# Miniprotein binders against a7ua95r516to809: the designs that were tried, part 200

Target 1, 294 residues: a7ua95r516to809
Amino acid sequence: ASLSLLSISDLVPDLQFIFFWMSNAIEILYFIQQKSPAYMQTIELMDDKAGSKESLLSATISANEEAMTILEEVIMYTFQQCVYYITKTLYVVLPGLLDCNPFGTEPSSEQCRRAAGVCVCAVCVMPEAVRRVVSVFQTTSDLLQQYQVHSEIQSQMFAYLFFFTNVSLFNQLIDKGPARGWFQRSRVLQIQASVKILLDWAKGAGHNHLAQKFFAKFCSTVTILASPPQQLSQMSWKALCAEHPSLKPVQLHRILTQYQLMAELGPLPIWQPSSEDEAYIYRTVDLLESFENH
Key: E = the ipSAE of ESMFold2; O = the ipSAE of OpenDDE; V2 = 0.75 times the mean of E and O plus 0.25 times the DockQ between their complexes.

## First folded at step 16 (miniprotein)

Design ag5 (at its last fold request DockQ between E and O 0.94; V2 from the best seeds 0.84)
Fold by ESMFold2, fold request of step 18:
Structure ag5 (fold): chain B 294 residues (1-294), chain A 83 residues (1-83)
Amino acid sequence: as target 1 above (294 residues)
Amino acid sequence: DPKEKVEELLREAERLLEEARKALEEGDFERAILEALQAIIQISRAMLEAQKHGTDPEVREKLLEILQKAAEILLRAEEELKK
């Protein structure tokens, strides 16, 4: 019952109102910026009758400045409100990605794999948890297109939604992963497949570069955890940092610690942090990501 | 009260919209531009204030209608001035 108020479909009327205002504010602001020199010039050149021209010109200058100021405020406010409502929905649905199995939802999943070849995702029904997240992104995309929101604003919106998704999934994995069994290799492979579905959606929607940029931390984490022990145990700390620059030293250290437990590996000398990084691997304040930009 | 402030802003925006419409009909395009801008300012203030306290659908429809009408007058008046 409480979750129904957070579904994206229940928020569509509110989002339609907000997107309409944002789109119109952008268009009106642009119009004023482009046309104001022309109509101000026309007012300057009109006949002056007992000082009425000076009063009209002064009032119009003030109105232009005030209108541009408040329209910028409307644009900022409506963008923040869209992000707020959409991310509240994402916050509810994203943890389910860490629990779902995109490979085997049918009793005969092994038989389906053999009949369809090596790829199992094409035969399996998409898990409900993944569909809920895709639905949020797709609904957002549909609304932005419906209201003809400027393409740069659309990109900024999806950049933040992907950033939020990355932070939420990363923090949940790091914080709750040990208790939930999410560091087990079979689970990590399932998570990797689920994220691939999201990345495929982003690619088809024209946001591939944004998704790759803003999912980098979570994708790096999953890539490391999914690596075979024979391959990963041969990579030094320095090599891992170079391949995964989105990970802070404390984060990489924590991921490798969980990997050691999962793979039943003892401490490896090549995973010892560099002297430069050793000061930072215990900074707990840097372990979880902030939902703030920059 | 916040609801009374929204109603005051909305009524002022409606007054300015009607004045802008009359100016446009009378061929006073410079005044129509000014009054349309002033209507846009007031309706934008009304929307920002209304959003602080939750907005019922009837107020949302009026906010939308006034914004679009004021923007239409602004565009038409500017176009007529260019002629």
Scores: ipSAE 0.788, ipTM 0.953, lowest interface PAE 0.5, mean pLDDT 85
Fold by OpenDDE base, fold request of step 18:
Structure ag5 (fold): chain B 294 residues (1-294), chain A 83 residues (1-83)
Amino acid sequence: as target 1 above (294 residues)
Amino acid sequence: DPKEKVEELLREAERLLEEARKALEEGDFERAILEALQAIIQISRAMLEAQKHGTDPEVREKLLEILQKAAEILLRAEEELKK
């Protein structure tokens, strides 16, 4: 109940605080790491006034090490908190991406509706469900830029967020898709269009490589399901494995089995797993993706 | 009490920050660095402790301010040691 009310906008003040600490902790840590040898040497070169030098040096070494350690803890903590808050909001909005109709005329965002004109910005032309997902990513991007967070940390954050999104969408599609009719061609095409909008956003935001990498499994699933029966029925198991290497044998087998049922296709010998893969198609534990593998 | 612990850490960070500032003003840059590092340690501990239990806006502002000021002293002291 309480999770459904949490928007990314509600978390912005908390995220701002966390991002500030993250950015500054990284900068201070880097500064200490770069400058510590020089100021330690300066202390070492000081005149020894009654043992004060040795005590100062020892204290400074200890403080330097402790500062680096705790700043690393702050960076890790703030990163985890950011991911936690952002993924919590994603968890709420991601199901809408599978249910949305991107070809429908949904009204523009509330933010753009306040402008006296029809806003034709990329966000306003997005379906509401897609826009909500994109808004989470955009807000994250904007905050990372606002606080000038180190590029590597930005990349790691988006990598995780895309990973999380892929796992969430993939698992929902595999688990609930058949029952919800998401394997129907018309619905799959809607999902494909929605994902394309998200990928186009990621490309525009400079995260194209990460998006392609981490969405590969979900995109492969959607691509297979979007394929016409005439085309897909001509593809062998081996060819499908080669074209979609992100899918485990059990996952591909599940997708094809559900596709066969949905398309009312008889048994297709061409989709029969290889003798090598036959043992793996029954590993139901590998069917769904884990969130722990990142 | 978690709140009391945060307040204690904040007070200690403020004390260390003031010592760092004095050392900087006196031209004792080596001591300013030490005290600034110690302030950063304490304020970081305060932040981590405060986040476990929730923070009020005033505590958040102090956390940000003290961190920034300690970092500024650290930077200035290091710059002066290079001259």
Scores: ipSAE 0.825, ipTM 0.958, lowest interface PAE 0.5, mean pLDDT 90
ESMFold2, look of step 16: ipSAE 0.770; ipTM 0.948
ESMFold2 (binder alone), look of step 16: mean pLDDT 81; pTM 0.774
OpenDDE base, look of step 16: ipSAE 0.816; ipTM 0.955
ESMFold2, look of step 17: ipSAE 0.768; ipTM 0.952
ESMFold2 (binder alone), look of step 17: mean pLDDT 81; pTM 0.772
OpenDDE base, look of step 17: ipSAE 0.816; ipTM 0.955
ESMFold2, fold request of step 18: ipSAE 0.781, 0.778; ipTM 0.952, 0.952
ESMFold2 (binder alone), fold request of step 18: mean pLDDT 81, 81, 81; pTM 0.768, 0.778, 0.774
OpenDDE base, fold request of step 18: ipSAE 0.823, 0.825; ipTM 0.958, 0.958

Design ag6 (at its last look DockQ between E and O 0.91; V2 from the best seeds 0.82)
Fold by ESMFold2, look of step 17:
Structure ag6 (fold): chain B 294 residues (1-294), chain A 83 residues (1-83)
Amino acid sequence: as target 1 above (294 residues)
Amino acid sequence: DPKEKVEELLREAERLLEEARKALEEGDFERAILEALRAIIQIARAMLEAEKHGTDPEVREKLLEILKKAAEILMRAEEELKK
């Protein structure tokens, strides 16, 4: 039996090529947009006694428009390719967060252990499962900085990566949680701690707003599951919906059903859906999230 | 043949780049802008076509080189034209 792990470091040469093209296409497109009014006017005013003025101006108008069109296509293509490569590595490493025990005694890396008396390395002190995920995000951030990619594109990149992470973790928890024992309270608390480390990285990296926005569904799920029974049983369905608007009725129903089972609160449902929601709690086609946004 | 299409686009981009470079040297900055824009169009097409079919490291290096040179000529020609 052999296992080959997809590593972000193996993709760096491909990502460097893609980021180079994306960054340069953006820069050239911006240049054309900012400078073409002026140089087009100068070309129009050029003294031309042989009638070539109209031909040069017409050709330059056409080239200008065609260049902007193809550069926009390049930007779109390169963004999609970055997302594709990076999310493939995320898909492989994200499930480990659900199996991780962040409170366990894991050996530190030898480089981090050899340097421990002098300085601390934030990545080296993380559990390995969290480290693998953070490494993907950090490598992405380093490459975006290295190639000086525009901040708006960087934000769009991390918005999608956090969206993807949320969908992947939520779907795996809901789909595989019963078989894997992930709804046990001790496991939920371990998952909560592991995600906290990831969110702390996002905050330190300047992405706190994006992480809070795009992790909402998974974080709501873990918050509910981690709640003490005394506290949660006093909340109505309506109150839970109001506190966790990111969860669809079928999703909230599944989470509460698993909670009641693991907390041994008896067979009669404690939380009764509103009349408006009753038609939706059995729509299992809506249980898992799509990796495609709107 | 995908490899032949990429090579054809590369050859055209290189030809246009040389025309842009010559125009810049001769002080024909209006033509240098036009030919640099055309080189950028062709090298971008070459990149998109090459990536559809898998790209050799040597082809990738050439794609990077031509793009940078064409962009540099475009920007220098614009700067000289406004003088």
Scores: ipSAE 0.785, ipTM 0.952, lowest interface PAE 0.4, mean pLDDT 85
Fold by OpenDDE base, look of step 17:
Structure ag6 (fold): chain B 294 residues (1-294), chain A 83 residues (1-83)
Amino acid sequence: as target 1 above (294 residues)
Amino acid sequence: DPKEKVEELLREAERLLEEARKALEEGDFERAILEALRAIIQIARAMLEAEKHGTDPEVREKLLEILKKAAEILMRAEEELKK
C-alpha cells in the first residue's frame, strides 16, 4: 500500500497485537523480578527428594534468566514496532497541519455526522487536518490504555511521538515554509491556531508537560513568526535567544532572516547575532533537526 | 524454514503448557512455575520469529492464547506458594 493511503485505523489490528505483547511482556517480566526470590526460596526449603531439589532450583534459575532476557527483547521489539507504525502514519498526516485553515468552516467529519447527534466534542469541531493528527495520538492513547501498558512506557511512547512530530513540523516549516508561503502572517496565524488545538488535546490527554517540552522548537518558531513586526523589531538578538532557548542560533537567525524578508523590514541591527553566536549562525548542519538524536 | 521453526516452537510451548497445567493440578506449584516459564520462553521466541518473517493472524491468535494460559498458570502457582 502506498504510504499516502496508510491510516492509523488500518494499523489498529497490528497495533493491538503489538500492544498486547508489550503489556503482557512487561507484566510477566515484572512478576518474575518481584516473585522470583520468594519462589526460589520455596524451592530451597523443599525436602531434598533424591537430588530433585537442586535440579529444580538450577532449572528454575536458568528459566528465570532466559525468560527475563527474551521478555526484554519482546518489549524492545514491540516498542520499536509501535513507534515505527505510528510515526509512518504521522509522517503522512503532519504536512496537512501546516496547510490547514482552522478558521474555515470545514464541514465536521462525516464520521461524526453519521452519529445521530451533532457531536460537539473537541475532536469533532477540529479542522480535518488537525483531527487526522489528533486521531493518531488518540488511537495510540486509547490502545495504550486498553492494554494497560505501564505508565513509563506510555510516557516514553508519547515523548518520542511528540519529538518526531516537532522535528517533522519544524523541518518542514524551515525548509519549505518560505516557498509554500507558511511564513506569511495569515498562514502563520493558521498554523499557530492548529498547533494550539493539538496542544490543547495533549493537555486534555494528560501529556501537557511532554507536549510543552518536545514541541518547544516548533512553538517558538511559530510564536516568533506570529509576532507583530512592531513588537518583534523591538526585541534584540539576546532577548530572542533568552525567550526561545530551544532554538539554536542558526535556527533563530534563519527564522529572523525569513521574517525580515516577508515583512519587508530591511536589515535590523538589533537582530544582529552577538559576537559569541556569530560563529554558530553559519552552522547550517544544525539548521534542521535530526530524528536520530532521541 | 522460519514457518517450520515457529511451528516447532509453538508445539514445544503447548507441550510445556500442558506440563505446567498438570503440575498445577497436582499441587506441584514449583514445577508449574518452571514449566510455565519455559512455555513463555518458547512463545516469546515464536512471536519474535513469526513477526520477523511476516504476520500470520492464526499464528498470532495461537501465540496470544498460549501466552495468556501460561501467564495464568504462573500467577496461580505463585499465589498457591504463598499460602
Scores: ipSAE 0.803, ipTM 0.948, lowest interface PAE 0.5, mean pLDDT 90
ESMFold2, look of step 16: ipSAE 0.782; ipTM 0.951
ESMFold2 (binder alone), look of step 16: mean pLDDT 82; pTM 0.790
OpenDDE base, look of step 16: ipSAE 0.800; ipTM 0.947
ESMFold2 (binder alone), look of step 17: mean pLDDT 82; pTM 0.787

Design ag7 (at its last look DockQ between E and O 0.94; V2 from the best seeds 0.71)
Fold by ESMFold2, look of step 16:
Structure ag7 (fold): chain B 294 residues (1-294), chain A 83 residues (1-83)
Amino acid sequence: as target 1 above (294 residues)
Amino acid sequence: DPKEKVEELLREAERLLEEARKALEEGDFERAILEALQALIQIARAMLEAEKHGTDPEVREKLLEILQKAAEILLRAEEELKK
């Protein structure tokens, strides 16, 4: 009945608590794993005054194992909570990327360029819709850095966020694109430019490999849609599948159908699915992607 | 019941933290390690239980305080044992 307008800034206090716990749980778990053999050996080698050594050793063995187990649960829970809260915010801001005109000049961008002469700051060239998405990613990155979260966990976090972003953008484009005019060539070029700004942010933030991996489906879609008609019409279905392996046959078929319609290339299908793929181009259950990555 | 369970876990974590602090102060570093680990277990359980049902800022502050203190005792006790 209504759309959530929750911003990432509203969630920062909760995210700070959760990131603090995640970071500390990781550090404590690592400490126990690294130091437990040594301090357990020290306890085992103690003089057994009044028989206390065996009670202490047995209790410490149990406490080590229990602590490692519960800390692993904390890490998993806090990671899931961070992803949940952050993706709720992303869901609200991501549709704006599809409606955005990044070639238009915002007043702040124009003012910054004129005041600076020959230089342009990155903030001045970023459209509002892109800024809202980048703000979510940047806030996440700042919190991960603030709490010194291990780099492997940071990579896993952004892998999930990029996966979610790709699914959200792709599904909205496929589902709503015809009604919203998003398959018009001028609009596709605008979308392509907006996504490039986001990918440039990811590259500067050290996540280029993850962004390239997890945006592949959406980027392939936009690349096909942005192709000149003379070039695309000369490519076979098999060549397109080989060039864009991230797209399922039903997805590629839908994209090409919309392309042919918007480019006014006539009613006869130009691209003929291979015999292997022909059974799959109507599998509507495979058209939209699941937000579940497992 | 949910708030009562969190309070029980917090009370036990605080008791264990105090025992760990006393053990460290007395130079019983082996017991300080054990009791710091036990405090960490209880405070982690308290956090997980509290967050299932929403958490008051006062409870969150206590959770952070106990976690940090228990971890500090664990580190100090291990460092002393190496000597």
Scores: ipSAE 0.771, ipTM 0.947, lowest interface PAE 0.5, mean pLDDT 85
Fold by OpenDDE base, look of step 16:
Structure ag7 (fold): chain B 294 residues (1-294), chain A 83 residues (1-83)
Amino acid sequence: as target 1 above (294 residues)
Amino acid sequence: DPKEKVEELLREAERLLEEARKALEEGDFERAILEALQALIQIARAMLEAEKHGTDPEVREKLLEILQKAAEILLRAEEELKK
């Protein structure tokens, strides 16, 4: 109940504090790492007035090491908190992406209409369900830029968020897809178009490589399901495995089985798993993706 | 009490920052760096402790204020040592 009301906008004040800490901790850590050799050398070159130099040096070394350690802990903690809050909001909005019809005349976002009239920006013309997902990523990007978070940390954050999104969408599609009709060709084409909008956003935001990498499994699934029966029925199991290496044999087998049911195709010997893969197609534990292996 | 621990850490951080400021004014830049680093450790511990138990806005604001002061002292001391 309470999760359904959580918007990214409601979390912005808390996220701002966390991002501020993360950014400053990174900056201070970097400062210490870069400057510590110089001021340590300065202490070493000081005149040894009454043994104070050695004690000061030792104390400074110890304080420097402890400060770096605690700053790293702060960075890790703040990173985890950001991911925790952002993934909660994604969890709420991602199911809407699978149900979205991007080809429908959905009314443009009321917010853009109120502020500037008919906004024709790429975000304002997005379907509402897609816009909500993009808004989470855009807000994250804006906060990272606002607080000038180091580019490596930005990349790691988006890598995780795309990973999470892929796992969530893939698992939902595999688990609930047959019951929800998401394996129907018309629905698959809608999902494909919605994901394309998200990928186009990621490309525009400079995260094209990460998006291609971490969405590979979901995109492969959607690509197979979107394929015409005439085309897909000519592809062997081995060819499909080679074209979609992100899919485990059990996953590919499930997708093809559901495709066959949906398209009312008879048994296709060409889709029969190889003798090598036959043992793996029954590993149902590997069917859904885990969130733990990132 | 977690709140009491946070307050203790903040008091110690403020004490250390005042010592760092004095050292900076006296031209003891090496000591200013040491004291500022020690203050930073206490600030970071206070933040982590406060956030684990839910932090009020006043504590957050105070943490940010003293963090900024620590960073400023470190920067100034380093700049003076570079001359």
Scores: ipSAE 0.496, ipTM 0.835, lowest interface PAE 1.0, mean pLDDT 89
ESMFold2 (binder alone), look of step 16: mean pLDDT 80; pTM 0.760

Design ag8 (at its last look DockQ between E and O 0.84; V2 from the best seeds 0.76)
Fold by ESMFold2, look of step 16:
Structure ag8 (fold): chain B 294 residues (1-294), chain A 83 residues (1-83)
Amino acid sequence: as target 1 above (294 residues)
Amino acid sequence: DPKEKVEELLREAERLLEEARKALEEGDFERAILEALRALIEIARAMLKAERHGTDPEVREKLLEILQKAAEILLRAEEELKK
């Protein structure tokens, strides 16, 4: 009846089946593309009979084209299913990053206690909310490697997962942040620390470039909010736009407005939008990001 | 009924797989390639149909088995044809 609170671990058998099919379909499609000219030529030379309009060569041409077509459909379908299932679990766990306090957690797992002395496992130190998100990414990475999925497809998968994560976190912060108190300085610093743990995972997993590209908007937002008032108050609107090009004028304006409220600053002349941006700071349709590709 | 259609596709894929296997054993590598391609088409159709309507573990195991066997026959037949 209900699909709420599905974990990535519960989906592993389904993902294993899907990844197996995707990986094999890619390999078979490549094989056909590379080998069919040769075996088609050999069949043509060896076919001495034409008992109907469908010779062995004609039948093989048709089967070859149909196989390539259906394998392409399999690849597209399996990729879409992976994205669907994985993002469903991400959607459930991502909000916890905004409510998490990474500074109040100590290692307490059996693994860390048994190690005695110096703790060598980063996962044992990781806050539960961050651990849940990392688990989704790590499980995805492990499955992609286990089934030897083509590296370009692995990159496309993580590009989308990071894009989805960025949109989800940014939209929730902007939309729910005032009511949840997420713009208070202590909370921003906690959010920054939690996101840093996730970014460190992405770097260690070999996805640093993708994370930098697709997390840019959320990271810029947190960077601005975490800046000390003395430093941020000396940066003009133009300088902020140049330093944070991922932010639209309406988004930067909203972030600075929330910053002023939390820091108890009055209007600052140097934060006045440039003349070309002034028309854009109230475009509410541009405030939140879409989950569709751009 | 989607279950009946999936079962039909599986039966056809199994029949084509057996035809491909026999052709390979008889040294008819040209025919083995054709029948293996046809088995791949049918098993891929079965997978897509089954998954859009939900698939039980036993059907998934059969889908994997036939895919692997058909791909192996295609590869072996191509290798033998090059000789």
Scores: ipSAE 0.773, ipTM 0.950, lowest interface PAE 0.5, mean pLDDT 85
Fold by OpenDDE base, look of step 16:
Structure ag8 (fold): chain B 294 residues (1-294), chain A 83 residues (1-83)
Amino acid sequence: as target 1 above (294 residues)
Amino acid sequence: DPKEKVEELLREAERLLEEARKALEEGDFERAILEALRALIEIARAMLKAERHGTDPEVREKLLEILQKAAEILLRAEEELKK
């Protein structure tokens, strides 16, 4: 009940505080690392006024080491908290992406209409379900830029968010897809179009490589399911494994089995797993992706 | 009490910040850096403790204020040491 009401906008005040600390802690950490040798040398070159130099040097070394340690802890903590809050929001909005019809005349969001007329920006023409997902990523991007967070940390943040999104969407599609009709060609084409909008956003935001890498499994699944029966029925198991290396044998077998049922195809000997893969197609523990591998 | 401990850490951070400010005014830039770093350690500990136990907005605002002042002292002291 309470999770369904959580929007990214409601978390912005807490996220602002966390991003502020993360950014400043990184900046101060780099400052200490870069400047510490210089001011330690300055202390070493000072006239020894009654042993004050050695005590100051020792105290400064100790304070630097302790400061670096605690700042690293702050950076790790703030990063984890950002991921925690943002992924909770994604968890709520991601199911809507699978149910979205991007080709429907869904009325443009009332919110963009209220301000200054029909905004024709790429975000304003998005279906509402896609817009909600993009809004989470855009808000994250805007906050990272606002607080001038180091580019490496930005890349790590988006890598994790794309990983989480891929795992969530893939697991939902594999687990619930047959029951919800998401394996139907018309629905698959809708999902493919919705994901393309998200990937186009990621490309525009400068995260194209990360998006291609971390969405590979979900994109491969959607690509197979979107393929015409005439085309897919000509591809061998080995060819499909080679074209979709992100899919485990058990995952590919599950997708092809569900495709066969949906397309009312008889048994296809060409899709029979190799003798090497035959033992792996029954490993149901490997069917769904884990969130722990990142 | 976690709240009392956060308040203690904030008071110590403010004390260290004042020592850093005095050292900066006296032209003891090396000591200003040391005391500012000590202040940063205490406010970082306060932040981590406060956030893990639920943070009061007033405590957050105070933490940000002290963080900003400590960073400003570090930057000013470093600029003077380069001259």
Scores: ipSAE 0.680, ipTM 0.905, lowest interface PAE 0.6, mean pLDDT 90
ESMFold2 (binder alone), look of step 16: mean pLDDT 81; pTM 0.778

